# VHH binders against Lysine racemase: the designs that were tried, part 27

Target 1, 368 residues: Lysine racemase, of Oenococcus oeni (q04hb7)
Amino acid sequence: EAIHRSTRIEFSKSSLAYNVQYTKQVSGAKTLWLAVKSNAYGHGLLQVSKIARECGVDGLAVSVLDEGIAIRQAGIDDFILILGPIDVKYAPIASKYHFLTTVSSLDWLKSADKILGKEKLSVNLAVDTGMNRIGVRSKKDLKDEIEFLQEHSDHFSYDGIFTHFASSDNPDDHYFQRQKNRWYELIDGLIMPRYVHVMNSGAAMYHSKELPGCNSIARVGTVVYGVEPSEGVLGPIDKLKPVFELKSALTFVKKIPAGEGISYGSKFVTSRDTWIGTLPIGYGDGWLAEYQDFQLLIDGQKCRQVGQIAMDQMMVALPHEYPIGTEVTLIGKSGKYENTLYDLHKHSGVPPWKITVAFSDRLKRMVV
Short names: E, the ipSAE of ESMFold2; O, the ipSAE of OpenDDE; V2, 0.75 times the mean of E and O plus 0.25 times the DockQ between their complexes.

## First folded at step 13 (VHH; framework vhh_8k46_1)

Design s2 (from s1 with D62S; at its last fold request DockQ between E and O 0.76; V2 from the best seeds 0.80)
Fold by OpenDDE, fold request of step 14:
Structure s2 (fold): chain B 368 residues (1-368), chain A 122 residues (1-122)
Amino acid sequence: as target 1 above (368 residues)
Amino acid sequence: AVQLQASGGGFVQPGGSLRLSCAASGFTFDDYAMGWFRQAPGKEREFVSAISWTGGRTYYASSVKGRFTISRDNSKNTVYLQMNSLRAEDTATYYCAAKTNRGEYTPRYDYWGQGTQVTVSS
């Protein structure tokens, strides 16, 4: 982490908390599990996890085992669900850290039973209703898993069951309805565990009333981080608060005469005497080439990024001379202006989450 | 006054193509998601396609997925529907609609245009 540099990600604790409460309000869910996978969608795994409980988050959802381990090693004892499958050889580790662990097959359970020893694993059964990613697809297989768990209660606790909707944010809800119906058919007459969870962000915001008995838990990421899942098609974009900000500062300032090229390849040439600022951020940090020419914010003014973005630096055209150290807002507010993730998305064509997850670990991440 | 003017409809043979256009005026186009709907005789109006205000999200009815493509040009205040591999069952009056990206969770669109007829027949 480059700590001796002004470039940093800041995320708003208050905005996060607001979005958590708003999501609960809209969905009616009493429990919210926040997805913090992929470095908390680029916000910072540990930074977000540390404040999650204070923000009203009831549990954390990760993708891989190591994300959970990192959270535990940081001293965080929050409830953690591992969403992705893990190799069976790591089952004892998952048990030791008390992770709710996703399981997709009876064969996995049989293998785990042989190696768990004195450990008891908290099991989350995956049911595939149409996502076709992980989980059992038949009622028979699901029954077999449940029966196995009951018969081997020395090594397993049947604590969770879930499915994932592939198209919960589509105005055409035919596929959603298909998955929903399949879900209820599959679980009909079966013993349900403590945690029945089917609502991702789309389902939570648009379909919660259609999920009786299965809508008490919202397992979400997108909405809590301030992005509307349908991007305005099914829900408003002005209800959630932005969480993510990116800031930097000028490291060098100079006046360049007319006719001079800026950066590699001289893709930008000055048409007049122009003040040029340099920022310590580049595509190696995650400010991608697609972001070239984006309007940055300096002292409440829009300033155009100019020239090819380098690996660790980029240039910006200034309306006048500024002191070195002047703050630059790439994403966030400055004066009356605001750059949102949507603005950068519109400019670059890069989806919001691809924007946020692309930022490297080299950037300092701070809660504000 | 708000206006949504659709064009591009007509007669085509099965397997043919049409491109619908909808020109918007009288409101801030960039702040609206746009959609296409269709209504066949004796049937209810049904969703065909939608595109977010940024253009970053597109949605399609299952019946048209893979055949139709929605796009928008904010500089022209226009939304398009490219219809390929047309079928007899695609015969309908097509409507363009606009939905604000602000406000409430609702499936309702704020503005509707006049329909343009699409007829697919041998």
Scores: ipSAE 0.918, ipTM 0.965, lowest interface PAE 0.4, mean pLDDT 96
Fold by ESMFold2, fold request of step 14:
Structure s2 (fold): chain B 368 residues (1-368), chain A 122 residues (1-122)
Amino acid sequence: as target 1 above (368 residues)
Amino acid sequence: AVQLQASGGGFVQPGGSLRLSCAASGFTFDDYAMGWFRQAPGKEREFVSAISWTGGRTYYASSVKGRFTISRDNSKNTVYLQMNSLRAEDTATYYCAAKTNRGEYTPRYDYWGQGTQVTVSS
């Protein structure tokens, strides 16, 4: 992280806590697992994981083993689910770190059985209902996995089973209905474990009542990080709170005569004498070139970003001289104005989740 | 009074194109998601397409994806549906609807237009 500059992500603990509670309220879920994969959707793996429990989060979900290990090495002993399949040779490590571990095949279980030694692995069975990413696809294969787990209980605890919906936020719900019907068909008559978890953000917010017996756990990211999963098409945008602001400050200010070009290639040319500010953020921080010309917020006013975004800096047109050190809000509030991820999505064509995941390690993350 | 006035329907041969428009008045258009729905004779009204209040997010029924394009012009308080590669199955009355982006989770659209007929036949 670059901690000796003004440019930072300010992550709101209170907004996270509110969104967790709101998500539980709307979905009816008693249990909420927060996805902290991909650096907590760009907000900071450890920064978010350290505050999650006090915000009402009941467990953490990561994609890869090393994300879970990093959380444990930071001294966090919360419930952790590893969503992504792991190489079987790491099964003993997953056991030692106490992860609920996702398994996609009987062959994996058979191989793990041979190498677990004295370890007992907490198993989360993946069921592929149409995401076509991981998991078994037939009741026979699922039944064979369950039987194997029960026959080898010295090495395995059958603790979880899940599927993932590909289109839970689509107003055309035919694919969601197909996956839902397939899920209930596959699990019918089978022994079910403690953790049955099928609800991603869209399913939790739009379809929970359609998931009887399987709607107690919300395994969510998007909605808790303050993004309405349909961007206001199926649900309201005035309930979830943005969880972060992205801020910087002017490091240089000068008046540029009419007719001068700004930044690489001089693509932006002033039409009159214009105050220009410089701020220390660029595409090396994950503020992508597609965000060029976005309206930044300074002193409660909209100020257009001008010129090509450089690796580490960019320029903004100012309505008048501002002192060096004047705060610039890229995402967040200033006065009566607010820049949201929805605004940047419209401007750039880059969806909210891709915007935040692109933030680089250099951007300082601080919890406020 | 709130009005959604849909237009642009007509008769077209298979493979042809039409552009529907829906002009809105009587509410703050920029605070609403917009949708297109259709109803063929003897069938239930079905979802066709939707667009977020900013225009940044769009959705399509699987039957029209790749052929139809929804767009909006907030300066004109108008939503559009560009329909290409039309098929006989697209024959229906097309309705525009507006849904507030505030309040509670509900499937209900707040305002509905009168509809415009689209007929695709040789």
Scores: ipSAE 0.700, ipTM 0.887, lowest interface PAE 1.4, mean pLDDT 93
ESMFold2, look of step 13: ipSAE 0.674; ipTM 0.873
ESMFold2 (binder alone), look of step 13: mean pLDDT 80; pTM 0.802
OpenDDE, look of step 13: ipSAE 0.817; ipTM 0.923
ESMFold2, fold request of step 14: ipSAE 0.695, 0.695; ipTM 0.885, 0.884
ESMFold2 (binder alone), fold request of step 14: mean pLDDT 80, 80, 81; pTM 0.802, 0.801, 0.808
OpenDDE, fold request of step 14: ipSAE 0.917, 0.918; ipTM 0.964, 0.965

Design s3 (from s2 with S52T; at its last look DockQ between E and O 0.92; V2 from the best seeds 0.00; counts 0 for: pae E 2.7 > 2)
Fold by ESMFold2, look of step 13:
Formats: C-alpha cells, structure tokens, sequence
Structure s3 (fold): chain B 368 residues (1-368), chain A 122 residues (1-122)
C-alpha cells in the first residue's frame, strides 16, 4: 500500500453492518457467510475479514486455500469455507487450519483418505445443478460420496452441501427454476449435513421463499458490498449502502494557456486559459484508462478529468484556482453530488466488481 | 399522468426486422429500469428484454437472445427494441414497462404501455 499520499479507499464498517442486517432481513437467512475472495472484492482481504464478525457476518468464504491461510495467519479464528477445489495433497493442511473444504468427487475423497493420516477433514459436498463448474451431477454419485464419508468418519466430517445458481439475478427465471428443481430432486431422501447452503446474492434477495428448507444460509458478496445484484431490474438500488469512498487530493495546480495539450498524446487541448489540477492516482492504482473524462467531485462541484490517465497521476479541469491539498472525491459524496459505482459503470462500460477488483495493492485501504 | 407510448409495430415477413420505441412521460425516466414484454393471443404475457436504469446491463429471454437488442436514450426518455430475424412465433402485442429502481422489493413493473402489435407472417 502507498500509505504516504492522500489517495485512499475509505471502507465503511457501519455500511457493511447495515447491508449484512438488511440482507438477513430480506432473505430470511439466519446465517450469513461473506465472500472475501479476490481480496474481498477489492476491498482488502484482511481488513474486511477482521471486522466481519462485529458487522454480523457468521463466517467467511474464500476461493483458494491460500486466502484462508492468510486469514488464519492474521489471527482470525472465524468459520472459513474454501469454495474452490484444492489439490488433494493439501487436504491435511486444510484440516490443520480448520477449513470447511469443498469436494467435487468420490475420487478426491478416496485419495484424501490415503493421505490424511491422523487428520480429520471438514467436508463440503459440491452438487452441480447446472453451473457446470464443479460437483457431482447425479443422485447415485452424491449417495456414494455421503456413504464414503460415513464409512470413513475417522478422516472426514460431513458438514456441508451446496449448489450455486447461475442465473438468480435474471428476470427470465427459467434456468433458475431448472437448477432449483434439479437440486431438490438430487437431495431428496439423502442425509443432510449441518450446513445446507444454496443462496448467492440473487437467490437470497429474490428467491428465498422458493427454497424451503434450504434458505437458512446466505452465501453472499455482491449485496453486502453494496451493489444490487440486478442493478435495479429485480430490486431497488436505494436499500443498500455504498461500502466505500475513493478520495485523493490536488498535488499541483496551474493555469494552462489556451492551445496547450494535456497529458500523453495531447489528446485534450485547452480552448482557453484553464486551471488544471493534478492528483496522485492512475492506472497503476487500478483507475483504468476506460475511466477517462469521468466527472470528479471537488468542493461540491463537478470537475471533468482531462487528458490520458497516466500510470500514477491524472489531471482535472478546474473552474478556478484551488489550493494544493483540496480534496478530490472520485467515488463518494461531495456537497450535493455523489459518484457511485453505477455512475462509473455507466460512463466506462466497466462493471462494478471489475472496477473494485482492479484496484491494486498500492491503493491504500482504511476502515472508517 | 404517467404514459408509456409504444410504437413501431406492423406486418413483416419472416426474417425481417422491426424497431419498436417506447416514449415515456410523467416520471423521472433516468430512475427506472425498462422492459419489453409480449403477449400472443391465448397465451400469458412473457418477458422479452430488460435494460438497467443506467443502460449498463441488458437481459434477454432465451427465445430472443441474439436476435433482439434493447437500448435506451435517456435524453429522449425512450427505450427501443431492435428485432431482427423475426419468426412467426414472435407475433404478439409488445408492451414496454417501467420499474422503479427505488422503494420496495416487488416482482411487478410499476407502469405499462398500451402495446404495439407485431405480426410476422409467411
């Protein structure tokens, strides 16, 4: 992180807590697991994980083993689910770190059985209902996995079972209904573990009442990080709070004569004497080239970003001279104006999560 | 009063194209998701396409994906449906609808147009 400059992400603990509570209320879920994969959707793996429990989060979900290990190494003993498949040779490590570990096949279980030694692995069975990513696809194979777990209880605890919906946020719900029907067909009559979890953000917000007996756990990211999963088509955008603001400050201010080009290639040329400010954020921080010309907020005014975005800096046109140190809001509120992820999405064509995930490790993150 | 005026329907041969438009008034268009639905005689109304209030995401029924394109022009308070490679099964009354991006979770759209007839005949 570059901690000795003004450019920073301010992450709101209170907004996260609010979104968690709201998600539980709408979905009816008793338990909420927060996805912190991909650096907590760009918000910072460790700093989000450290505040999650006090915000009402009941457990953390990561994609890969190393994300879970990093959380444990930071001293966090919360519940952790590894959603992605791991190489079987790391099964003992997953046991030692106390992860609920996703398993996609009987062959994986048989191989793990041979190498666990004295370790006992907490198992989350993946059921593929049509995402076509991981998991068993037949009741026979699912029964075989469950039986194997019960017969080898010295090495395995059957603790979770799940599926994932591919289209839970689509107004055309035919595929969601197909996956839902397949799920109930596959699990009918089987021994169910403590954790039955099928609801991603869209399912939690739009379909929870259609999932009787399987709607107590919400395994979510999008809604808790403040983005309505359908972006306003299936649900309102004003019920979730933005979880962060992105801010910087002017480091240089000068009046540029008419006819001067700004930044690389001189693509922006002044038509009159113009005040130009410089701020320390660029595509090296993840403020992508696609964001060129976006309206930034300075002192309650809209000020257009001008010229090519450089690796570490960019320029903005100012209506008059501002002092060095004047705050610039890229995402967030300034006076009566607000820039949201939706506004940047509309301007750039870049989806909200690609925007936040792209923010680099250099970009300072702090909890407020 | 709120109005959604759909137009651009008519007769076309199979394989032809039509462009529907829906002019909106009486509400803040920029705060609404827009959708197209259709209803053939004797059938239930079905979803065709939707576009977010920003225009940043679009949705299509599987029966029309790849053939139809939804778009919007917020400066003109208008949503469009470009319909290409039309088939006899696309024959229906086409309705535009608006859904607030604020308020409560509800499955229904808030405002509906009167519709425009599309007839695809061989």
Amino acid sequence: as target 1 above (368 residues)
Amino acid sequence: AVQLQASGGGFVQPGGSLRLSCAASGFTFDDYAMGWFRQAPGKEREFVSAITWTGGRTYYASSVKGRFTISRDNSKNTVYLQMNSLRAEDTATYYCAAKTNRGEYTPRYDYWGQGTQVTVSS
Scores: ipSAE 0.528, ipTM 0.813, lowest interface PAE 2.7, mean pLDDT 92
Fold by OpenDDE, look of step 13:
Structure s3 (fold): chain B 368 residues (1-368), chain A 122 residues (1-122)
Amino acid sequence: as target 1 above (368 residues)
Amino acid sequence: AVQLQASGGGFVQPGGSLRLSCAASGFTFDDYAMGWFRQAPGKEREFVSAITWTGGRTYYASSVKGRFTISRDNSKNTVYLQMNSLRAEDTATYYCAAKTNRGEYTPRYDYWGQGTQVTVSS
């Protein structure tokens, strides 16, 4: 992290807590697992994980083994689900760290059984109902996995089973219904583990009542991070709270005469004498080229970012001279104005979750 | 008064194209997701497509995905439906609808326009 500069992400603990409560309220889920994969969707894996329990989160979900390991090494002992498949050679590691570990095949289990030794792995079975990403697709295969786990209880604990809905946020719920029906067909008559979880953000918000016996756990990300899953098509966008602000400060201020090009390629040329501010943030930090010309907020005013965004710096047109160190709000509130993630989404065409995931590890992150 | 005025319907041969337009007035257009629905005789009204208030995301019924494209121009308070590769089963009365992106969750759209007839026939 580049801590010796003004650029920073401020993550709101109170907003996270609010969104968690809201999600539980709407979905009726008693247990919420927060997806913190991909650096908590760019918000900071460790800082989000550290405060998650205080915010009402009952467990964490990661994508890769190393995310879980990082959380454990940070001293966090919360429940952790690994959603993505792991190489079987790492099964002992997953066991040692007490991860609920996603398994997608019987062959994997057979291989793991040979190498686990004294370890006992907590197993989460993946069922593919239509996402076609990971998991078994047939009832026979699912039965075979369950039977194997029971027969090899010295090395395995059958603790979880899940599927993932591909279109739970679509107003056309035909595909959702198809997956739902497939899910219930596949699990019918089978032994269920402690954790039966099928609700992603969309399912939690829009379909929880349609998932009897499978709606006690919400495994969510988008909604808790303040983005309405349908972006207003199904649910209101004003119920969730933004969970972060992106701020910086002017590092240089100068008056540029008319006719001068700003930044690489001189794509912006001043039409008049213009005060130009420089910010210590660029596409190397995750402020992408697509964000060029976005209105930044300085002292309660909208100020246009001008010129091509550089790797570490970018320029902004100022209405007058400002002192070096003047705060700039890229995302967040300044006076009566607010730049939301949706605003940037609208401007750039980049989806909200891709915006935040693009924020690099170099950006200082802090909880407020 | 709230108005949703749809246009662009008509007769077309299978494989043909039509572009529907819906001009909105009487409400804050950019606070609403816009959608297209259709109803064939003897059938229930069905979802065709929707677009978020920003235009950043679009949704399609499985039956029209890849053939229809929804778009909007907030400066003109208009939503469009480009319909390509039309089929006989696309024959229906098409309705434009608006749904607020704010406030309380409701499954229904707030405003509906009058239908425009689309007939696909050889």
Scores: ipSAE 0.687, ipTM 0.880, lowest interface PAE 0.8, mean pLDDT 96
ESMFold2 (binder alone), look of step 13: mean pLDDT 80; pTM 0.796

Design s4 (from s2 with K99Y; at its last look DockQ between E and O 0.66; V2 from the best seeds 0.00; counts 0 for: pae E 3.6 > 2, unsure alone 63.9 < 65)
Fold by OpenDDE, look of step 13:
Structure s4 (fold): chain B 368 residues (1-368), chain A 122 residues (1-122)
Amino acid sequence: as target 1 above (368 residues)
Amino acid sequence: AVQLQASGGGFVQPGGSLRLSCAASGFTFDDYAMGWFRQAPGKEREFVSAISWTGGRTYYASSVKGRFTISRDNSKNTVYLQMNSLRAEDTATYYCAAYTNRGEYTPRYDYWGQGTQVTVSS
């Protein structure tokens, strides 16, 4: 992290807590697992994980083994689900760290059984109902896995089973219904483990009542991070709170005469004498080129970012001279104005979750 | 007065294309998700496509996915539906609608336009 500059992400603990509560309220889920994969969607894996429990999160979901390991090494002992498949050679590691580990095949289990030794792995069975990403697709295969787990209880604990809905946020719920029906068909008559979880953000927010026996756990990300998955089509867009602000400060200020090009390629040329500020943030930090010309907030005023965004710096047109060190709000509130993630999304066309995931590890992150 | 004025319907051969437009007035266009529905004679009105208020998310009925494209121009208060590879089963009256869920947990269609007829026939 580049801590010796003003550029920073401020993550709101209170907003996270609010969104968690809201999600639980809407979905009726008693248990919420927060996806913190991909650096908590760019918000900071460790800082989000550290405060998650205090915010009402009952467990964490990661994508890869190393995310889980990082959380454990940070001293966090919260429940962790690994959503993505892991190489079987790492099964003992997953067991040692007490991860609920996603398994997608009987062959994997057979291989793992040979190498686990004295370890006992907590197993989460993946069922593919239509996402076609991971998991078994037939009832027979599912039965075989369950039977194997029961027969090899010295090495395995059958603790979870899940599926993932591909279109739970679509107003046309035909595909959702298809997956739902397939899910219930596949699990019918089978032994269910402690954790039966099928609700992603869309399912939790829009379809919870349609998932009897499977709606006690919400395994969510987008909605808790303050993004309404449908952007107003299926849910209220004004109920969730933003969970972060992105701020910086002017590192250089100068008056540029008319007719001068700003930044690479001189794509912006001053039409008049213009005060130009420089910010210590660029696309290397995750402020992408697509964000060019976005209006930043300085002292409660909208100020246009001008010129091509560089790797580590970008320029902004100022209404007058500001002192070096003046705070700039890229995302967040300044006076009566607010730049929301949706504003940037609208400006750039980049989806909200891709915006945040693009924020690099170099950006200083802090909880507020 | 709130108005949703749809246009662009007509007769087209199978495999042909049409572009529907819906011009909105009388409300804050940017606050609403927009959508298209259609109703064939003797059938219920069905969802065709929707676009979020930012334009960043689009949704399609399974029956039209890959053939239809929804878009919007907030500067013109207009939503569009590009319909390609039209089929006989696409024949229907198409309706433009405005969605809002602000302050509500249940989605609602606040405004409906008059229908525009699309007929796909050889």
Scores: ipSAE 0.087, ipTM 0.608, lowest interface PAE 2.1, mean pLDDT 94
Fold by ESMFold2, look of step 13:
Structure s4 (fold): chain B 368 residues (1-368), chain A 122 residues (1-122)
Amino acid sequence: as target 1 above (368 residues)
Amino acid sequence: AVQLQASGGGFVQPGGSLRLSCAASGFTFDDYAMGWFRQAPGKEREFVSAISWTGGRTYYASSVKGRFTISRDNSKNTVYLQMNSLRAEDTATYYCAAYTNRGEYTPRYDYWGQGTQVTVSS
């Protein structure tokens, strides 16, 4: 992180807590697991994980083993689910760190059984209902896995089972209905573990009442991070709170005569004598080239970003002179104006998830 | 009262193009996602396309993806459907619909237009 400059993400604990409670209210879920994969969707793996329980989060979900290990090494003993497949040789490590571990095949279980020694692994069975990514696809294979787990209970605890919906946010719900019907067909008559979890953000918010007996756990990211999954096509945009602001400050201010080019290639040319500010953020921080010309917020006014975004800096056109140190809001509120991820998505074509996960390690994250 | 007035339908040969328009009134257009649906005689109404309130996110049914383009002009309270490479299977009454981006979560459209007929015939 670059902690000795003004450029930072301010992450709101109160907004996260609000979004957690709202998500539980809308979905009816009693249990919420927060996805903190990909550096908590760019917000900071440890920063978010450390406050999650206080915000009403009941457990954490990560994609890879190392994300879970980092959380444990930071002293966090919360429930952790590893959603991504792991190499079987790391099964003992997953047990030692107390992870609910996703398993996609009987062969994996058989191999893990040989190497677990004295370890007992908490197992989350993946069921592929049409995502075509991981998990068993037939009732026979699923039953064989369950039977194996029960016959080898010295090494395995059958604690979870899940599927993942590919199209839970699509107005055309035919594929969601197909996956839902397949799920109930596959699990019918089988022994179910403590954790049955099928609801991603779209399913939780749009389809929970269609998932009887399987709607107690919401396994979510997007909605809790303050983004409506369909961007207002299937759900309201005014109920979730943005969880962060991205701010910087002017480090240089100068009046530029009419007719001068700004930044590389001089592609932006002033049409009048213009005050130009410089701020210390660029594509090296994850403020991508596609964001060129976006309206930044300064002192309650919209100020156009001008010129090519450099690796570490960019320029903004100012309506008048401002002192060095004047705050610049890239995402967030200033006066009566607000820049949202939806606004940047519209401007740039870059979707909210890609915007936030692109923020680099250099960009300081603060919990406020 | 809320009004959604679809227009721009007509007769077209296979491979041809049409542009549908849907003019909205009686509500704050900028607060609504917009969608297009279609229904042939004796068939169920089916989803065609949708666009978010800012136009930043679009959805298409698999049967029209790559051939149809949805857009909106919030200054004119109008949503459009550009229909290219039309086929006989596209023959239907096309309806525009609006979904509020405020209020309760429900995966359905709140307001519907009367529709405009599209006929693709050789």
Scores: ipSAE 0.352, ipTM 0.733, lowest interface PAE 3.6, mean pLDDT 91
ESMFold2 (binder alone), look of step 13: mean pLDDT 77; pTM 0.765

